# Ledger of designs, part 12: VH-VL binders against Metalloproteinase inhibitor 4 (TIMP4)

Target 1, 195 residues: Metalloproteinase inhibitor 4 (TIMP4), of Bos taurus (Bovine) (o97563)
Amino acid sequence: CSCAPAHPQQHVCHSALAIRAKISSEKVVPASTDPADPQKMIRYEIKQIKMFKGFEKVNDIQYIYTPFDSSLCGVKLEANSQKRYLLTGQILSDGKVFVHLCNYIEPWENLSFLQRESLNHHYHLNCGCQITTCYAVPCTISAPNECLWTDWLLERKLYGYQAQHYVCMKHVDGSCSWYQGRLPLRKEFVDIIQP
Key: E = the ipSAE of ESMFold2; O = the ipSAE of OpenDDE; V2 = 0.75 times the mean of E and O plus 0.25 times the DockQ between their complexes.

## First folded at step 4 (VH-VL)

Design a44 (from t11 with heavy chain D99E L101F D104S H105R; framework fv_tixagevimab; at its last look DockQ between E and O 0.02; V2 from the best seeds 0.00; counts 0 for: pae E 6.6 > 2, unsure alone 74.9 < 75, placed apart)
Fold by ESMFold2, look of step 6:
Structure a44 (fold): chain C 195 residues (1-195), chain A 123 residues (1-123), chain B 109 residues (1-109)
Amino acid sequence: as target 1 above (195 residues)
Amino acid sequence: QMQLVQSGPEVKKPGTSVKVSCKASGFTFTSSAVQWVRQARGQRLEWIGWIVVGSGNTNYAQKFQERVTITRDMSTSTAYMELSSLRSEDTAVYYCAAEYFTGSRYYYGMDVWGQGTMVTVSS
Amino acid sequence: EIVLTQSPGTLSLSPGERATLSCRASQSVSSSYLAWYQQKPGQAPRLLIYGASSRATGIPDRFSGSGSGTDFTLTISRLEPEDFAVYYCQQYDSSPPLTFGQGTKVEIK
């Protein structure tokens, strides 16, 4: 499996949903009703704890689906456990909630305090910002609403210090920059969201 | 075909240095990270250090910090590991391995390894 | 530094039997940064499992990984003759150093 990397903020912005949930059970099911299609899915029964994004499409999620095979980017989640997950994913045309390895999926315990706070408000309020992955120097912005994601260059890690502790925040003038902290930037964002 | 090809075996005297090369092909070298690992006969794998190719940023295990230098040449898609002040206990097979991208897609894990370079330190 | 301790050191089994290999970390490791490798004599290591539970490309489904926190497991559901090798777990969660376990040798009984 291969993925185009995306910052946690981009994952939340580009996903149809973001939830905190526990996994109750799992079942292997066929990927389609076509008997010629040998592909399988894992259906996870979940207990939704909180929804951060997706209210426009669904309120309660009972099941999520992922490819059975990790070569098709299937995700293994610990079932019948008190382990809580952040899940991001998409809603398929038939209404199924679909997740895979290229989504942002983390045990809740692994998220920083800022990430947990940002899931409630800051990530989805700042989807007008562009986050650009830096793979090599030089790496420079090409637009005022752009933040440079440098964790790979500095730490050899997709989700490093920057991803854990900063949000790319849009200013009233339309520019974006990395910001840390909860309260000081809320004044700058309120007018963008509720003018 | 993603590949790492290492330089040939080396026999060295104590107190000298060795430089092992690791040439990459089939993936985007400039956005990759290369790790160096060694294994003495019958022993566990031992991590030496890594380099982020695109920045040149390195990190080394504390044991090697004063003796190892990891570099790269982006024009030849080649990483290098140089170990100085060699001792007999440095006798081992030295491997490079990559965390890599093909285009903008990241491939999880170190699933590309060099064939290994035997370094023998003897008086 | 996160120390990985594998058990058992040697696992003597016959083809067709189930192998269960343990890797215990000295402190919690994110499952996203736990990998398993297979190594046969004279060869470079081969990636089996990444992200604690995801099979690498071309790895048969008899190999599975599980676990979180400090306890991780590699399972081979039915041993094949080609599976007799040394297995290593590896973590790359901490800022350096990255560490390997000492290995578990799976050998023919």
Scores: ipSAE 0.614, ipTM 0.808, lowest interface PAE 1.5, mean pLDDT 86
Fold by ESMFold2-Fast, scan of step 4:
Structure a44 (fold): chain C 195 residues (1-195), chain A 123 residues (1-123), chain B 109 residues (1-109)
Amino acid sequence: as target 1 above (195 residues)
Amino acid sequence: QMQLVQSGPEVKKPGTSVKVSCKASGFTFTSSAVQWVRQARGQRLEWIGWIVVGSGNTNYAQKFQERVTITRDMSTSTAYMELSSLRSEDTAVYYCAAEYFTGSRYYYGMDVWGQGTMVTVSS
Amino acid sequence: EIVLTQSPGTLSLSPGERATLSCRASQSVSSSYLAWYQQKPGQAPRLLIYGASSRATGIPDRFSGSGSGTDFTLTISRLEPEDFAVYYCQQYDSSPPLTFGQGTKVEIK
C-alpha cells in the first residue's frame, strides 16, 4: 500500500467526512457483488460521537468500510473498546462511507490540543491555503497562500512537530502562514467574507 | 520499485577507513531516507545511522558518532557510508535500506534493502 | 536506548505447526513503531510486519503481528518450508538509536 503524504489540514479539507467515533463491532463482507471476486472488506459498526465535516451529505453514520488487507490499504480499528478515533474518509457512489490507511485516522488521545481545536474552528476556514510538502532543500514558497511542510526533511516523520502543533492559517490579505495556537485572527476573516 | 545496489566487498587494514556506496534506481530517491545497518557473522543487526536524502540531514548511533559519516549525491542517486579508524570488530556485512516518505504513518519499516557489502578488517 | 529481547532464542518446529515469537522492550514502544523482519542465510533482511500488525506488500496472510506497550508477538499460523529463518523485531519509536532484538531462529524439527 502507497499513499501520497498529506498534512492533517489537507485530509480534513479534501475528505468528504471527518468524525469522532467508537467502533462497536466488525464484520467481514464481500468487496463487490461479483461472486467470482475473492476480495473482502471489513465493515465496522460505529457509534458516532461528533461530526466535524460531512453534514450536507450525511447526518448519522452507522457503518464504515475498509479493505480487508493492509497491503490494499486496509485499516484495523479496535472494536468493542473505549477507544475513540478521529476518522476521515470518502462517501462512495452507493452511499457507503469508505476509510483506508491513506486517510487521516488517529486515536483521539493522540491529537494535540491545537488539532482538536482546529477540527472545530480552524481547518474548514483555511482550506484556501496551500500546504506544500518539502522533499528537498531549497524549498521556497511560490505563492503567498503557501505554507511549507518540513516534517520529513527535519524529523524523518510523516507527522512531526509541525503537523501536530501548527495550522496553515489565511490572513485578511489572502496570504497564509503557520499558526501555533491561542490567538486566532478571526476578525481578519470578516474583511474577506463581508465588508 | 526502488532497488538498492551496493559496492563490492572490501578488505581493509586496522586504522584505515572504508567507504561503501548504495546506488538507488527509480524516481523516489529524493524523497527517501537511507538507513545503514551492519551484521557481524552470527550476530544481531546493528543500526548505524540514517540520512534524509532531500536535506542531507543525518543521525548516527552514539557508538559510531565519532567514526561514521553518511552522505549522498543526488545527481547519481547514491548514498555513502564512510567508517574510519577500522578495528577487527568492524568486520561485518554492511547494508543500506531505504525508507519512503508515505502518506501512512504506519509505513515505517525498511522495505527496500541493498544486497550487503562484506567489509573485512584484518592485518 | 530501548533494548529489545526476543524469546525463545531458538524454536524447533515441523512444517504445519504454529510458531509464536515474542519481543519484549525495556520500555514502552508505540505499536505504530515496531517492525518484524525475516532473514535467511546469505540474504538481506525482509520486512514482514510494520506498525506492529500491518503486513508488508507480498507477505502471506499466515504471518500476523500483535502487541502493545512492552510486549509484541509475531505469529506464523502454519509453518511452510520457506518460513524456517531468523526473525528480528525492531523499534523505531526512539531514535537514535533504532534498535533490533537479538533474533529468534525458527528451525526444522
Scores: ipSAE 0.542, ipTM 0.764, lowest interface PAE 1.7, mean pLDDT 85
Fold by OpenDDE, look of step 5:
Structure a44 (fold): chain C 195 residues (1-195), chain A 123 residues (1-123), chain B 109 residues (1-109)
Amino acid sequence: as target 1 above (195 residues)
Amino acid sequence: QMQLVQSGPEVKKPGTSVKVSCKASGFTFTSSAVQWVRQARGQRLEWIGWIVVGSGNTNYAQKFQERVTITRDMSTSTAYMELSSLRSEDTAVYYCAAEYFTGSRYYYGMDVWGQGTMVTVSS
Amino acid sequence: EIVLTQSPGTLSLSPGERATLSCRASQSVSSSYLAWYQQKPGQAPRLLIYGASSRATGIPDRFSGSGSGTDFTLTISRLEPEDFAVYYCQQYDSSPPLTFGQGTKVEIK
């Protein structure tokens, strides 16, 4: 399994849905004879706590699907526990919710206060911003609507201080910049609160 | 296919320095971090420090901050660990390990290890 | 620093049996930063589990990780002969240093 790392904000923007949920049970679903879906899957039964994104596509999610094999980016979740997860994923053509290791999947307890708050509004309201992962220096923006993500270079941690405490916000002029702390819920107020 | 190949064993006198190399292949070295860990005989693994290859940023354990230097050469895909003022207690197998950018699996685990380099410090 | 204490020190079991290894942290550790390694004599460690519960590439299904907070567990559902080794937990939650547990030796009974 190989994925391109992405900022949590970008994960949310590129996902069809984002939910907070508990995992109730796990079931292995055998490979289908359907050529369109031939792989062995794990089906997780979930208890959806809150939906942050995707409510226009699906109301209540009962099951999520992931590849059985980790080599195919299957994700292992802890079932039959009180553990809450942030789950991001896609909706397949047959209506199934699909998640894998390339999605942003994180125990809820690991999320910072800003991240938790940003799931409600800030992330999906600023999907017009491009967050670029810096793997090496020099790392420079190519457009005004771009934020540079440098946690790896600085901390050897993808979800470092910047990922935990900053949101890439879009200004009225189309440019984007990192904001820290409590942010207004409405995008229109971003230009009023300049760092 | 992903490999780290370390330099050969070293025998050193107390007070001298040792520099161990770690050559990477099979993955994108520039987007990786290299960890250095040592293990004395029959002892637990001990973290020395890391370097982020793309930036050259380093972090060392407090125990080694005054004696260790970790570097990298991106042109040769090689990381180095130099330990100075060697003591007998520095006798151990020294490992390099890489964390490379390939999804969520890489940044919280050392999934590629060198074969280890035995460093013996004796008078 | 965060101290990881593994238990038991030695686990003597037979092939086919279930192995349960514990790793306790001196303070809460985010599950995202908890990893398990296997080390066989004369070899470098091998990553088994990352993020407390995710199997590394090529790791058999019989290996699983769980836990949160201060208590983490590595489970080998059915021991194979090649599974007899030393297992280490490792954390990188807060600022460095990275720390390892003292290891649990799984030996053949």
Scores: ipSAE 0.707, ipTM 0.862, lowest interface PAE 0.6, mean pLDDT 90
ESMFold2, look of step 5: ipSAE 0.586; ipTM 0.799
ESMFold2 (binder alone), look of step 5: mean pLDDT 87; pTM 0.898
ESMFold2 (binder alone), look of step 6: mean pLDDT 87; pTM 0.897
OpenDDE, look of step 6: ipSAE 0.676; ipTM 0.851
ESMFold2, look of step 7: ipSAE 0.014; ipTM 0.556
ESMFold2 (binder alone), look of step 7: mean pLDDT 88; pTM 0.903
OpenDDE, look of step 7: ipSAE 0.028; ipTM 0.653

Design c05 (from s02 with heavy chain G99E R100G S102I; framework fv_sotevtamab)
Fold by ESMFold2-Fast, scan of step 4:
Structure c05 (fold): chain C 195 residues (1-195), chain A 120 residues (1-120), chain B 112 residues (1-112)
Amino acid sequence: as target 1 above (195 residues)
Amino acid sequence: QVQLVQSGAEVKKPGATVKISCKVSGYTFTDYYMHWVQQAPGKGLEWMGRIDPEDGETKYDPKFQGRVTITADTSTDTAYMELSSLRSEDTAVYYCATEGYISSWYFDYWGQGTLVTVSS
Amino acid sequence: DIVMTQSPDSLAVSLGERATINCKSSQSVLYSSNNKNYLAWYQQKPGQPPKLLIYWASTRESGVPDRFSGSGSGTDFTLTISSLQAEDVAVYYCQQYYSYPTFGQGTKLEQL
């Protein structure tokens, strides 16, 4: 299984749906109605807590489907636990929700405050921005709606500081730039020294 | 046992602000949206808005937008509904309610209701 | 904004007889992808919050007597009480949840 790198914003923008859910159960099912097809899928029964994207197509999701084999990018989710997931995926022509390893799938507790806020307010509104991954220098903007993603260049990891703490936001003039949500104001104490 | 327990009745003057609480027990507070519904005396039910207690995201009916603020405190499993610039027409019973079995916007559990009377 | 209209506004029914309450939505609340009707019914007695009776147009809430049934699809829905009991005297509301929740105006059911 091989996945092209994508920023969380790109995952949300390019997926048909994004939800927060718990996994209630799992079941191995045939991949198709053709009895000669040896491929299997895992069907997860979910408890959908919130839908961030996809409401126009699917109001309530009861099941999600993923390939059985890891070589086909099947994803393994923990069932019958308190664990919550952010799940992104596609809606197939027959209405089934399909997820795989190359989608943005993350335990909810691992998401930063800005990522949680961006699922509600920023990612969907800013899908007109282009996020470009920088692998080497020089790395320069080629279009005004472009944000350069440097986590791999600077930290050698897929989701570094920038992915966790910035969103590529579109301005009124059509240009885009990185936005970091406001940090909480902290109280600073001033010591008074007696003479 | 799932229970939603609301704060007691309030009497307010026109122009005042009221804040009603709804304390939850018997389920995971952050797993369900909390909704608020208004019922004026002798009238039907009107949805006011909802909050996701996990991240504080709110959505309000346009009729109440600008005057209603819904908040949640996950440390005490309590949701709040604050209504400002009160008018006589705001005299009503206010209910908190949580969504049902399949995380859909039908309401399985309701608070007992809080009567807010607005009079001079 | 989906408008829910109930009929009649009030009715009186004798004990043991059938009560029928209708609900119309201004647009379909049937979702074609899952073939579900996003329609619920509530019972409200004086001084009490509404109590869920039916969801998904025809699914009875746990603990609700089997004399209560829901039917219909799309825009036209019916709540039926097959044999009225004294404790069924209440106001009944339909509610759609296909979009942001809206309720019907209510039907007052009285014992004749």
Scores: ipSAE 0.066, ipTM 0.637, lowest interface PAE 5.2, mean pLDDT 86

Design c06 (from s02 with heavy chain Y101W S104G W105Y; framework fv_sotevtamab)
Fold by ESMFold2-Fast, scan of step 4:
Structure c06 (fold): chain C 195 residues (1-195), chain A 120 residues (1-120), chain B 112 residues (1-112)
Amino acid sequence: as target 1 above (195 residues)
Amino acid sequence: QVQLVQSGAEVKKPGATVKISCKVSGYTFTDYYMHWVQQAPGKGLEWMGRIDPEDGETKYDPKFQGRVTITADTSTDTAYMELSSLRSEDTAVYYCATGRWSSGYYFDYWGQGTLVTVSS
Amino acid sequence: DIVMTQSPDSLAVSLGERATINCKSSQSVLYSSNNKNYLAWYQQKPGQPPKLLIYWASTRESGVPDRFSGSGSGTDFTLTISSLQAEDVAVYYCQQYYSYPTFGQGTKLEQL
């Protein structure tokens, strides 16, 4: 399984839904109704805590589906535990919610304060901005609505400081730039800033 | 065991502000919305609003928007509801309640209620 | 805003007899994508907070006696107590959670 690199903001923008949930159980199910097809899926029963995106399509989600094999981009989630997940995914034509390794799936505790705030207020509102990954120098903007993503270039990480502490936000003139919702200097003085 | 414990009864004059607390134990406070519900004498239950204690995001019913403020203190696992510009019609029992399933909007646990009396 | 209307306002039933309480929503609380009715029922005794009895219109909350049942779909819902016991004397409320929560005005159940 291989996935194109995508910033958390891009994952939220390109997904049909984004939720915070716990996993209550898992069950291996057939991938199709054909008895000769050996392909399997995992169906997770979830306990949905909050929906950040997707309410207009689905009010509540009971089950999510993922391929059984990691080679087919299947996701392994910890069931019947206190672990909370941020889950992004797609809604299939039959109404099933489908998630896989190329979606943004992260233990909730791993998310920064800005990422948590951006799920509520920033990511989905700024999907008109383009985030472009920089792999080498020179790396320059090709359009005014573009933000350059440099975590790979500067830190050799998919999700480095920029992904954790900045959101690409659209200005009144239509241009986009990286916005730091709060200063990353002193944790004791962190305030929630409303857009 | 899950418990929601509210602060004691209050008597206020018209125009005053009241602030009620709801202290939580027995579950992870930041995992679920905390809601506030008003019950006036002889009337039904009215949802006032909710807070996500994880990030402080609030939603209020338009009837109370502008007068109600809901906050949460995660260091003490306590939610607060502040109601300003009190009128005699605000005399009611106020409940905190949490919904632990289905996007949190039906309520399996309730506080004991706080009576607020507004009289001159 | 979804308006919830209960009937009757009050009801007197003898011990061991069936009690029926109705609830109507101003618009459907059935979500077609998951085929669930976003409807709950609560019991409230004097001096106590409401207690959840039923959610998803017909699913009984853990610990609630079998004599309580919920039924209905869309806009019309019913709470049934098959055999009234003395401890069932209370006010009963329906609540929708299809949008932001709204409650019915309540039905007072008394022992005849």
Scores: ipSAE 0.151, ipTM 0.652, lowest interface PAE 4.3, mean pLDDT 86

Design c07 (from s02 with light chain S32R; framework fv_sotevtamab)
Fold by ESMFold2-Fast, scan of step 4:
Structure c07 (fold): chain C 195 residues (1-195), chain A 120 residues (1-120), chain B 112 residues (1-112)
Amino acid sequence: as target 1 above (195 residues)
Amino acid sequence: QVQLVQSGAEVKKPGATVKISCKVSGYTFTDYYMHWVQQAPGKGLEWMGRIDPEDGETKYDPKFQGRVTITADTSTDTAYMELSSLRSEDTAVYYCATGRYSSSWYFDYWGQGTLVTVSS
Amino acid sequence: DIVMTQSPDSLAVSLGERATINCKSSQSVLYRSNNKNYLAWYQQKPGQPPKLLIYWASTRESGVPDRFSGSGSGTDFTLTISSLQAEDVAVYYCQQYYSYPTFGQGTKLEQL
């Protein structure tokens, strides 16, 4: 399985839902109603703690679905534990919630303060911005609403300092630039977010 | 082991404000919503609102919007419900409640209730 | 708002006999994608908070006796106590959680 790099903000903007959840159980299920179809999925029963983004009128979703095989980008989540996950995904035409490895999926505890804050207040409001991954120099903006993402170039990481500590924020004039958020009250966080 | 312990009964004058606490133990306070439910004497149950203790985000029933404020103190694992401009119709038992199992919106754990009496 | 209506308002049942309480919602609380009914039942005794009995319309909460059962789908739901015991005398409430929570007005169950 291979995924095009995408910033957390892009994942939230391009996903149908974003939730914080715990995983209660897992079950292998058929991918279709045809008994002859050999394709399988994993259905996770979840405890939805919070919905950051979604289109459903129901308060909680009960199941998410993912491909069985990692080669088809199936995700493995720890069931029957106290671990919280940030899950992004799509809603299929039959209403099933579908997640895979190319979605933004992280243990909640791995998210920075700015990422947690941005799920509530920043990412969904700034989907008019374009985030462009820089792979080599020179790397220059092609439009005023563009933010250049340099984690690959500078740190050789999918989610480096910039992904963890910056949001591409749209200004009144339609231009976009990187925003570092409100300073945390703890001194340790000041040291972490310094350039 | 999961416990929701509420503050004691209150007697208030019309127009006053009351603030009720709900201290939790036996689970991680920031992992689950805390809800508040009103029950007037001889009447049914009415959902007032909920808070996400992780970030302080609140949602209220429109009937109580503008008079109710729900807050959370993560240093003491305590949720609060404050109701202002009290009327005699606000005389009720108030419950905190949480849903920890398969949904956040049915309630498997409840506080013992706090009686608020509004009278002159 | 989804309005929940219970019937009857009160009933009296002899020990060992069946008690049936009905709950109707003003719109369906069945979510087609997961085939779940967003409906719970609670028992409340005087001076106590409500106690969860049933969730997802028919799933019994841990520790709840098997004489309690929930049934129904969509808009029409039933709580059944197959053989009334003295400790079952209480007020029973249905609750929907398809949208923001709303409760029925309650059914008072008394012993004959």
Scores: ipSAE 0.659, ipTM 0.838, lowest interface PAE 1.6, mean pLDDT 89

